# VHH binders against q01730: the designs that were tried, part 15

Target 1, 276 residues: q01730
Amino acid sequence: SKSLKKLVEESREKNQPEVDMSDRGISSMLDVNGLFSLAHITQLVLSHNKLTTVPPNVAELKNLEVLNFFNNQIEELPTQISSLQKLKHLNLGMNRLNTLPRGFGSSRLLEVLELTYNNLNEHSLPGNFFYLTTLRALYLSDNDFEILPPDIGKLTKLQILSLRDNDLISLPKEIGELTQLKELHIQGNRLTVLPPELGNLDLTGQKQVFKAENNPWVTPIADQFQLGVSHVFEYIRSETYKYLYGRHMQANPEPPKKNNDKSKKISRKPLAAKNK

## First folded at step 3 (VHH)

Design s02 (framework vhh_6fv0_2)
Fold by ESMFold2-Fast, scan of step 3:
Parts: C-alpha cells; sequence; structure tokens
Structure s02 (fold): chain B 276 residues (1-276), chain A 125 residues (1-125)
C-alpha cells in the first residue's frame, strides 16, 4: 500500500515517532532512501522482509526504543547495535544468527530481547551478555542451547524466560535467583531433573506460567507433572526430592540423546543465489 | 495455564478450501492480537495474518490477500483462518501464536510466544 518513500516523508514531515516498514520485500536498509536521517523516531518495524544484514548506520537512529527485525534472514549484527542507548525492545526472532556481537551486553536500558528461532548456543553469547540486568523478558526458544549459563541468575528483573525447543541437559541452580519470574518455558529439551532451587520461585499462581512438556523427565517428576504444576513445585521443595536430586547428580548419568533433527530447520538452509 | 491448539488442516487439491481453528485457554483471549504463521520444509517461517484483540483490524501477507480471511470468536476463545483458492505454495505446517504482553502500539508485530503444536496443510493432486 504506502510506498517506502511516502513512509519516510510522512515520518519526517509530521514528526511521527513510529515507522512501520513490515512486509515490503526490503533486502537492504541502505536501499531505503532517507531512513537513517529519521533521528527522531522511537520505533522502527522491519519485520517480514528479506534483510540478511543490519548496517552500522542503524546507530544513527539514536532515539530508537523499539527495533523489530522479526522474520528476516539476518546472519550477523553490527557492534554498533549496542550504541542505541535508548533501546528497550529488540526483536530478532526468526533470523539466522549464530552469534551476538562483542559488547552486546552494553545496552543499558534493554527490557525485552527476542531471539527465538535462530542458530544460537551458549557459545554465541558475548562475555558481557549477562550485564543486560534491565531485561524483563528473554526469549531464546528454538535455538541450540545445551546449557544455560549460571550467570542467568544476574538477570534478577527477569519476568519471562523462554527456552522452549533447545537441547538443554540441565538448568543451573542460579535460576532460583530469578525471584520476579512469572513465566518459564522449558518444553522440548533434554531435561531429566529440575534443580531444587527452582522451588524458591512462585510459578503456580493464576498469573504465572510454567511449561515443561516434551522432556525425558525421570519417573518421579513425570508423575508430578501429570498431577499438575502445583504438585511439581511442592515436590521439588521437599526433602525427598532434594535427596533424589543429590543422588542423581552424584551418579552423573549420560545425557539423553537429541531427538530434534535440526538439519531441516529453515534458518540453516543456504540462501538462494541472486545471480541473474 | 496458557495453551493453544490448532486443528482443521488436511489434504486438498489446488483451488480447494480449508478452515483452520485455534482453541486458546489460560489467558484473557480478547486482550491479545493473534497471529497465524506457517512453516514449509523448504521455506522459512512466514507470517500469514494478524487480527486485533477486538477483531476490528486484520492484516495479511500480500500473497494470501483476497484468498485468506482471519477471524475470531472471543466468546469461544477461538481463532480461525479461512483459506480459499489454495495453491501448492500454501502447503505448510500452520501455527497460531500469541504476542508477549508488552506489544507495540501498532499491533502489527511483537515477540511471538505460546505458539501451538500446529496443523498440517497439504495441497496436491
Amino acid sequence: as target 1 above (276 residues)
Amino acid sequence: QVQLQESGGGLVQPGGSLRLSCAASGFTFSSYAMYWVRQAPEKGLEWVSTISGSGGSTYYKDSVKGRFTVSRDNAKNTLYLQMNSLKPEDAAQYYCAKPYEWTDRSGYTYPLDYRGQGTQVTVSS
């Protein structure tokens, strides 16, 4: 409907803080004439396009609070993304990221980070990632994590943590430090037991969500899940469970085999050649 | 607890029709915009359609405009996608999705969470 030229002109002329350029067949932000001159904008939506890169020029949009790249083909982010000092919401879901840039954790106001459906694992996170202590929601579902780093416990303002469909073998005890957590999604992993410290959290209320299906839970835990989430949390708080968990950890059992064939995941397939 | 369950997929010939449903529970359905997305084996996840919480605003991927219609019944906590004039290119696993609570003011896109199990649509002769 509205051309990209008209969207840029309207934003400039009417001092409109929000620009929506979703589903416009955009392959490069550099092809959008005048985009980076819109220093006044606080929201840019570029979802459902064909971007493979984000140019360093994105840092020129200094007033951005919301930046949405959902469903593109982005393989790398420029280090300059961390120069967006007002950024509160960054959506990079459904892209092709296998790493996050050095210094990424320097975004001091970031509240929502969406990284679902990329090619990330624990080695993809830069050394300062857990300096993002202002995060209230972190979405890492449909990635390749086998471990969640213990430094996750430093994100004490976190209210939502989504880790669905990874390859997680265990959750760190530091997850119990996330006392503001209202939603934990851990479905579709390789988890057999839960750390007892998870029992420090209140995830059983009407406003709370705990999703843990499609994991190879040991029988005692599987039985509690059949009864309901409240029973799971009562169980893991018990002395009986703490003893079982201690025994399980001492036995150091072989992790369950991966059941997800990620070779068919679209984010891993080569991009079509553009040779004409 | 939050749950989304898709149904209504199946095998149809080119030019056929299917109506997909998504049964939602565990949250205030009418307070959220809802999304239909699809994933074909040789293509990326594709956004297909969005409907506002009230049902008053709808948005569509260009390739499905005029063929697909999204609707919702807030009294029944159910989302629908009516698919007409189906093409081979429409064959995919279809998912409904709920946005995160902190949505942008445009209502177009926000981080998608609570995506259901999906329902398969196959288009072949």
Scores: ipSAE 0.012, ipTM 0.429, lowest interface PAE 8.3, mean pLDDT 85

Design s03 (framework vhh_6fv0_2)
Fold by ESMFold2-Fast, scan of step 3:
Structure s03 (fold): chain B 276 residues (1-276), chain A 125 residues (1-125)
Amino acid sequence: as target 1 above (276 residues)
Amino acid sequence: QVQLQESGGGLVQPGGSLRLSCAASGFTFSSYAMYWVRQAPEKGLEWVSTISGSGGSTYYKDSVKGRFTVSRDNAKNTLYLQMNSLKPEDAAQYYCAKEYTWTDKSGYTRELDYRGQGTQVTVSS
């Protein structure tokens, strides 16, 4: 369209580093004439469009630091997304991703990864995912994780970890290695107990956030939540809790049932045009 | 610190209307996009609507387009969702959410942050 062509030409002519193409009815980046010639841009916003794919050509935008695809219909990413060597912020929230491409963990400068409201689970993560050791914020809320891989402990710079509204049955002990963590959001899962190693973190200060409501916590933990977050952390650091936790793990209780039928979630419904 | 309080839900007949409100405090309201999301008892969270900080841009879930209208009053720190021609499928707990921002030397990120307890919308029959 003329307005998209104008944005491309204006960015090139004036050497403008940021391009906002949000809410333009874009179904394919390949339809935006001249887009991939804008090697100078550092920010591209394509939120609120109708994209179903991201072409490999995105790698031609080698100076991108911020790439925003929030609220599209993207089902897969090209392996070339990891070739964006300067990328610091990648927003893929509210899409239809079932998997992340091989080599995704090769992004060397990525600080913020937003994957909220997709169709991801622990099997969606490539083998090198936890090589993203520069991450400071990871958003995986409203996905299908039942397990958070132990390698999460390798992301030691992480300050924000959001796992809200998944199907998590447990947290790995390696969560206690995230010593820079300021915010942990684990609401709306199937958690019954917390690993004692979480007690190695201090999420009780006024600048810290710990959200854990809407989980089927065992009574001793539920009782501590009624008293407050500080009481929860004091409790899980105690020898009493470590004994109770060990006994609970030895009993290997059946996980609580899933409360949400995510099959009705919009991101799981097939796109009419692609189902023909 | 950030507080969001939803209100305006209730029981309505199919074809009826409701106006939801969300009172916001603890942040510069006009600087953040706001969202309406909903959760039915046997379904996951689904996005309903977004409004930009200025109110100049609005976005809607396909099934609510033409029936729902999102708006905001930045002077009153209040977000609204006008729901017309309500269907049984619209019955859910409705939450307003602030665009979660985390600002650092490298920029910032965004995520939906549900701070409110929500307001229940029930559509009979």
Scores: ipSAE 0.011, ipTM 0.319, lowest interface PAE 8.9, mean pLDDT 84

Design s04 (framework vhh_6fv0_2)
Fold by ESMFold2-Fast, scan of step 3:
Structure s04 (fold): chain B 276 residues (1-276), chain A 125 residues (1-125)
Amino acid sequence: as target 1 above (276 residues)
Amino acid sequence: QVQLQESGGGLVQPGGSLRLSCAASGFTFSSYAMYWVRQAPEKGLEWVSTISGSGGSTYYKDSVKGRFTVSRDNAKNTLYLQMNSLKPEDAAQYYCAKTWTYTDSSGRTYPFDYRGQGTQVTVSS
């Protein structure tokens, strides 16, 4: 479009490092003439468009530090996305991703990864995903995770972990290795107990956030939540809780039922979906 | 000093209508796309609608398309959501948001910046 051509030319003429192409009805990045010649840009915002793919040409924008694809229809990413050596923030929230490409964990400087509201589960993550050890914020809310892999403990710089509205039946003990964590969002899952190792973290301060509502917590835990977050953390650090947790795990109870309302989510409607 | 204040929620019966408002201040309202999101008691945050800064482009969650209409009055710094044919499934706390991401003073970016307290929508007999 003429306005997109002007935006590209202005960026080049004025050496502008940031380009905002949000809400422009873009269906393909390849249709934006001259976009991939903008090697100087450090930020590209393509949120609220109609993209279904990301071309491998995105790797030509080698100076990108911020790449924002929020609220598109993206179904897959090219392996070349991990070649963006300076990338610090990647926003892929509200898309239609079912998998992440092989080699995705090779990003060297990535600090913020936003994957909220996609169709991801534990099988969607490539083998090297937890090599993203520079991450400070990871958003995986509104996906289909039933388990969080133990390798999450390798992301020791993580300050924010959002797992809201998944189908998690448990948290791994390695969550306790995230000693820099200041925000943990685990609302809307199928959690009945917390690992005692979570007690190694202090999420009770006024600058910390711990959100855990809308889980089928066992009565002892539910009672502590009624008293407040500080009581929850005091309880899970106790020898009494460690004993009860051990008994609960040994009993191996049937997992709670899945939240069927998630099936109505727009990102879960494939191209060939049938409506009754 | 970005401030967002939602209003217009209430109790309606199925098939009823409500119009939500969001009063915005502390930023150049017409320069930003605005968002409506909701959270039901037993569910997570759901994106509902987006409107471009000019108001020329609007986007909706599939389940509300045709029933909800987002609009804005840039002269009044106000965002609206007209909700028709309300269903029990629409019952939730509704929030308006200036951005789906925010950047702190250290240059780090965090998604889901909600500055309003929200307005409650209840759908029951």
Scores: ipSAE 0.000, ipTM 0.203, lowest interface PAE 14.2, mean pLDDT 83

Design s05 (framework vhh_6fv0_2)
Fold by ESMFold2-Fast, scan of step 3:
Structure s05 (fold): chain B 276 residues (1-276), chain A 125 residues (1-125)
Amino acid sequence: as target 1 above (276 residues)
Amino acid sequence: QVQLQESGGGLVQPGGSLRLSCAASGFTFSSYAMYWVRQAPEKGLEWVSTISGSGGSTYYKDSVKGRFTVSRDNAKNTLYLQMNSLKPEDAAQYYCAKPLRWTNPSGYEYPFDYRGQGTQVTVSS
């Protein structure tokens, strides 16, 4: 196997654009001698390590297009992460994030943002988050969202939106503005109705995916799901459904109770103290 | 230009075994999770298995757990699916798939696209 020093030296000597440091027991990027001198690299994989922070020095890697922190213990990101102007793919899945830093939406080229299995909610998103208008895939599954902000409609290039296993009580009408959407995953939430504007989208084709199981759907919607996804979309486009939806919203019913106990989620457990 | 070439399918008796292969080119293979998906007769596309870029994490559809094993050889840019104890319900066209977007799997069913013609698996007595 290669040591970390050898990986750094080989990347520098052979001008290798991709560096894989996955599963190396790394607790701090600052301990990797020479890492931040590799301004030429376009990909850095640090998945399956023991990182609890990302240092501001990450911004020195100006040519990064792919940055992978999947399955670490990261609790916060530096504001300098948004300085990576060439970044197209950022993977922060299976970490411990409860907030995203101010200015996070300043990336002009970000296409894929993976935030699955963190501790994020609607209050975790900075004011400029929806300036990430180049996003084509946004993964927010297994977080704590109760509301998806209406500004989601500004992300008009989205092809994939994953919101599985949150606590969503509703979807905003602006979801109907995502006309390039090919995949919508909303399973395992607290949804009772769909906004009629979702009917502006066609998620029923052979290459489209719509997953909505494990929600407390009102009976008329649940009945259409039994017939198939195409029937659901025909139904929500109908005048009959628009009337039902209007009455449901006017009644302002109490949200369904939470069924998911997330207290045992690994991202919420205290980090073990370092033994001497 | 992404290219995926599947092979190893065939006719097998119930309880038999097959090993599928997928040769990949045109992208940095080790940087992507890879999927095996299948299109069963009269059914839609079904996810079967996922393997992380490093090969360290593997995930399976419940009905194939313990019978199927996904693996990869990053030095050879090749993905494998070892299928043991095959059942009639496993009969399908099998595709190796690169995700539409770069992903690193976490035990969940992820969005995917499939490429190539696939390889046919038939299970019959």
Scores: ipSAE 0.000, ipTM 0.200, lowest interface PAE 10.6, mean pLDDT 83

Design s06 (framework vhh_6fv0_2)
Fold by ESMFold2-Fast, scan of step 3:
Structure s06 (fold): chain B 276 residues (1-276), chain A 125 residues (1-125)
Amino acid sequence: as target 1 above (276 residues)
Amino acid sequence: QVQLQESGGGLVQPGGSLRLSCAASGFTFSSYAMYWVRQAPEKGLEWVSTISGSGGSTYYKDSVKGRFTVSRDNAKNTLYLQMNSLKPEDAAQYYCAKTYSWTDRTGYELEYDYRGQGTQVTVSS
């Protein structure tokens, strides 16, 4: 086995800004002697370990810009995570989070937030979550969201929004405020209609991505998807669609049934660490 | 359009072998890390294996280490999973998946797109 102690000592002695501790069988950061004394580091990778918690001591790594916890068993985050004032990239994908701590939205420089494959829903987000106005990419796929809060429209720098495989029954009109959006992933939800305000976005170009498969779309929308993304966007911008959308909302139809099969949620199943 | 087409599944006896293939199109295959994931009846999706874009790094679920080998042929846009010493617990629908572009460029794993129909693996006497 390669020594974690040697990695810590080498980082300190050679003033190395990046520390990769991925796939080391780590079950607690507190067991990594000297880890929290590495105040100089800007990147810490702890992916593919066996962490169940993140200690408040993580705030001692005040120069962190990238913190990667992908594929662990983390159930909660300390409020001190928001004390990492230089943090630009936080990866918490494939964990077991059911809530985010109070004050989480206090990070002023966060650009990428990865929360795919957790147990989050709209009630998991703290009141200041949408203060993260520097976000360029937000990944919330394979969670339990039924509603995307309207305050999503405050994240105007967002270029990537991934909401795949949730239980979304609707998208808020404020999605149309995300004018920098290049990728929108909404596959595998309970969506029947799209808000006309989505037509304010141009997701039809060669560098843009719009994915919406595996939703119970009403026939007029499903027909446009068969023709292609450009046709979908032309349609939702039309007066004909605005009328249809208004009628649909006024009718207040019962949402499609919720998927009781949680087999899509990898965060509910044990995952192996990297082998190398 | 991104397309992933799995094949090679079937019925095999315990201890047998199968080789799964995934034909990819609609994206620059060599630029993306690829995953094999599986779904058994009444169980969640399980990560099985990962291979880097170049093929230089491979990673495996603990329960399949030493039995499964992931590989890729970037010239043919094809991903493979060689499965040896198959056990009843390996029975599942197997899917290939890719990372989203931003993740691959940063060297970190992000969500994957498992849009292929999958290929069924059954292990029984």
Scores: ipSAE 0.000, ipTM 0.233, lowest interface PAE 12.6, mean pLDDT 83

Design s07 (framework vhh_6fv0_2)
Fold by ESMFold2-Fast, scan of step 3:
Structure s07 (fold): chain B 276 residues (1-276), chain A 125 residues (1-125)
Amino acid sequence: as target 1 above (276 residues)
Amino acid sequence: QVQLQESGGGLVQPGGSLRLSCAASGFTFSSYAMYWVRQAPEKGLEWVSTISGSGGSTYYKDSVKGRFTVSRDNAKNTLYLQMNSLKPEDAAQYYCARTYKWETPSGYTYTFDYRGQGTQVTVSS
């Protein structure tokens, strides 16, 4: 309800650490006069705007712990985003990202990374991405991943991993290294089998969540899902499953067909020439 | 364990109304902001609306402003979307989604995650 000028002035005058600029029709952060002078702020919410870029000037907001860009039109991030040394939460959900900048894994305090509904795949992640060892929650749902890199196992503090509605053909055995994991969401992929190492995790408790529907599971796994998640985990821990999994991998079967046509996804459509 | 279940979809004529519901369980519902998102065969996932944990703040996609109203009943762990003056372009699978609450020195922040199976909305004569 307050003007952008008033929000900036009040934050500066009253030393307010949080600034909410959501749903203000903002097309460029550079047009918000005085925004980058607010070095004291710890939280900036820019969700539901019309941003197509994030300027390198974002690094001037050196005290940011929370940065929220949910539902914009952002196509790329500046390398300077990794210079935000205090950043703990970065929300980039519902944007148009097809890559993450070099050095992104240098954000060594990052605890929550939301990347749901972008145009990312395994080739979008920079070489140091899995240096983000402080991550507790990683959301990659509704992207274009066909493979989850095995370095995912380095994120040992991870409690939530969301991979819903991708094109994953397999999960790496290193997923079994995520011993703190409480929630795993793998629905809507092209998965036929689970790595036996997933059985090293206990995702069957009352406080745990395992969601895996809408995958072309082989019949033995599909049958266990009908009985319940606890039966799935008991099965994949068995010597019978380990043998069958080994045979399945040795046969190197052709991946299931892609049924999700994401070419009509909003994040892939040209930006409108006129905004009215 | 977190569960979200949508209902209330159906076939309606242009200009008609529908009320969608989302039953939530397995978490402290009032502590989370909630979202409505939709997906049509020719489009990707579209954000439709957001409501804060208390219900004090609401946000809408430009094309639904004035027609759709999001609300919640925290005592019943239920999220609602009242849809009026429905148009053919509103036809889609509608999902409710949860945000994760994270504590910071300056208060709380939220991140997005969804788990519902959705409810289908069809608009035709």
Scores: ipSAE 0.012, ipTM 0.442, lowest interface PAE 8.4, mean pLDDT 85

Design s08 (framework vhh_6fv0_2)
Fold by ESMFold2-Fast, scan of step 3:
Structure s08 (fold): chain B 276 residues (1-276), chain A 125 residues (1-125)
Amino acid sequence: as target 1 above (276 residues)
Amino acid sequence: QVQLQESGGGLVQPGGSLRLSCAASGFTFSSYAMYWVRQAPEKGLEWVSTISGSGGSTYYKDSVKGRFTVSRDNAKNTLYLQMNSLKPEDAAQYYCAKPFTWKDSTGREYSLDYRGQGTQVTVSS
């Protein structure tokens, strides 16, 4: 385990593209002398530290492709984060974000965005968020979403969408536009019905994942889940279901109650394997 | 399709015991390290334990050492967590987790983790 000074010096001297500063008790990136001079690096891992903010100086690291802030205490991001034009993977899981900065959707190459376990809701997303059309994986689990915006349908390259443990009362019909989707995780929400347009997707194959347990599904849907995922998809494609869905939406029923509002305390324990 | 299903949770008195199970399918179970993680009311997600693919190496959160034992049956594709001397602070939703590698369109690989639906553990009178 090298000191932070040695990590910075070796990266500079040996032109090392990847820097791992995980689990070093770092409270501020500004305290890491010489960090922002490492313009050559393509990967920076700062997971399992004590960061409460990300300074605008992060934009000096212009060659970053992977930036990992998993399990910190970050409450906000600088607008300069979207200046990282080579960024492909951004991990902000297990932080304290309640909003994303203006212009966040300007990242032209972003493929994986991890936002699991933050304090985000539909009002947290900036107007250009769904301009992130290069996304292949979007993780929004353990947040406070009640509605998934219809513009989700613009993310047509999406292969993984995780929305587990939110407060979703509905899914937009535009979810049916995600024709490359291989994994949809919607467990632990307040969903009672599925949009018929979800039937446009084939999530029933051996390589596909569809998880929807722990939702207050109406009896007809609950009955199909008992039979299996393939039965659910055949059912929602049917004219019988389209009629039921139309009636349900027109009736505009009272949404199921929210789960108890719990204080979200960020875990300091790593979730990665100990034997790596 | 990767599937993880936890079971064995329930209500137990302080000092009691529970054995959690995680049924895994859709991948070569013995080739992957597996994790147990938990989320208590008003707390964040906490890592609890890790077991290597062979079962030869185990790791534990400090507060559960000596009380919890992780094990696996690779023939049955099942992960276990034996919980003894349970305390009120152990009450949480417990999740089974599997590492997942994502390969983007450029060939770059990213390490991620899946979790199952979880099983609730309550410790009270």
Scores: ipSAE 0.000, ipTM 0.211, lowest interface PAE 15.1, mean pLDDT 85

Design s09 (framework vhh_6fv0_2)
Fold by ESMFold2-Fast, scan of step 3:
Structure s09 (fold): chain B 276 residues (1-276), chain A 125 residues (1-125)
Amino acid sequence: as target 1 above (276 residues)
Amino acid sequence: QVQLQESGGGLVQPGGSLRLSCAASGFTFSSYAMYWVRQAPEKGLEWVSTISGSGGSTYYKDSVKGRFTVSRDNAKNTLYLQMNSLKPEDAAQYYCAKPYRWTLSSGYYLPLDYRGQGTQVTVSS
């Protein structure tokens, strides 16, 4: 209910570290007078606005630890986003990103990266993306990934990996290197088999989550899912499963057809001109 | 010390109503979006609802839209979930959850920093 001018003034006058500008109809950060002078702030929430771009000036907010752009219309990020050296949490969910800028993996402290509901695929990730070795949670759900790069195994601090509603044909064996993983969400992909190395993880405990429904699993795996997650993990650790997996990979079967239609996804539609 | 304490669960007949509360302490409540999540027997953790820090924006799982209403009282550091027209499928342990220092996320997957002990909701004839 406070104006943007009052939010900026109060943050400056009272040295307030956290600024919430969500749901204010903001179309450009450059229109928020005095925003980039708030070098003291550690948190900026700009969710549920109408931003189509993030200006390079965001790097002037050098003390930011939390930056939230959830549910905007952002199509690209400036390379200067990686200059935010204190950033721990970046939320870019529900935007229109089809690529991440060069050097994006240069962030040294990033713990949580939310990229759900964008237009990203494996070609969208810059060469240094997997240098983000401090990540504890990575959300890539409702994007266009067909493969998850093997370098995912470098993110050994990951506790949460969400890949729901992509077009994944396979998971790399390096997913088994994520020994701190507590939640793996892989529903709604084109997966037929699981790498046996996933059996190195225990996702069956009371504090763990493993979700894998709505994939075209081969019958032996589908049967285990009906018995429960613990049966799936016991099965993929077995010599019987390793043999099945080896035969499946040797046969090199054609990938299953895409099971969801993303043409209706709002992030893929042109921005409508408002005519008044 | 962050603490989240849920209450208000119980046994209700199909079509009945319950109001869940979550008392929060140990952090600046108004600065965080808050979540309601649930875990039913034989199912994983499911996102139910999100409310922004200011209370200005709310989001719901499709199956609860029109039946559930999330709200908050920032002066009292309390989160609420009003549940109307309860169905057997709504039976679950309900948790309120705090994200890491950010965010507002809607949908099935949530970056949860803290979760309370939960309150049980049972729906039976």
Scores: ipSAE 0.000, ipTM 0.186, lowest interface PAE 12.1, mean pLDDT 83

Design s10 (framework vhh_6fv0_2)
Fold by ESMFold2-Fast, scan of step 3:
Structure s10 (fold): chain B 276 residues (1-276), chain A 125 residues (1-125)
Amino acid sequence: as target 1 above (276 residues)
Amino acid sequence: QVQLQESGGGLVQPGGSLRLSCAASGFTFSDYAMYWVRQAPEKGLEWVSTISGSGGSTYYKDSVKGRFTVSRDNAKNTLYLQMNSLKPEDAAQYYCAKPYRWTYSSGRYLPFDYRGQGTQVTVSS
């Protein structure tokens, strides 16, 4: 097991573009001597550490293309994270984020954004979030979204959208604008109907994935799922379904109650005093 | 169609051992890192282990290090988790998981979804 100092020195001496500092018990990036002098690196992996913050100094690593903070305790991001002009992949899964910083949508090359297992909801997204038009994959599973903003339709390069295990009561019609989508994961929400505009997408091929189990689907939709995904998409494209959907919207039914069973989510509560 | 099928769970006494298996189909298994994750009743999902596509790199949750060993057989499209010295705290539904196909992340920890029904591990006297 190399010391952090030796890892920093080897990266500098050998001009190594990728640095793996995962599972090193790191509580603060500021304690890693010389880390921010590694302006040459294109990948930094800090997964499985004990980080509670990301310092603005991260912007000094201006050549980063991949930044991985998976499974830390991060509660906030600095606005300077958007200054990483070359960043393509940002992994913040399994953290404690309640909000994303102002200007977050200014990351002009971002292709993969992983935010699974945080404390995010629709109010957590900054005004420019959907300016991230270069995104190919967006993972928002195991958060607290009740609504997916209609501006999701602006992310037209999106190939993967994961919204599993949120509290979504509906999907916006603009989801039908995501014509490059190959995978849609909407399991474990409070969805009763699908917007007919979802029928504009082809998610029925062998390389496509559509997962929607563990939702309180109305019987006509539930019956189609039992027949298969291709039947679901054929059904929602039909005039019969559009009529049913219109009637359902006119009735303005009460949303299903939130699932009181939280066993499906990783605990994102602040550390108890005993464990701090 | 991508499928993951877990097996090998059961009831074991504290200090006992179990070997979990995950049969994968519908994708090129050797191209993907694979994960073991678990969920105990009234707890959230917890990452347990990761193995690289080649099997050359393995990673573990701190509380299972030295007790659990992840491995894979790419010729059989099968992922394994050898669990030794099991504790009551290890009792959970265990799932194998694969990353989504369009990730640009290389290295240890890729985005994933939970596929498969899982296999139950119970630890009691």
Scores: ipSAE 0.005, ipTM 0.373, lowest interface PAE 10.1, mean pLDDT 84

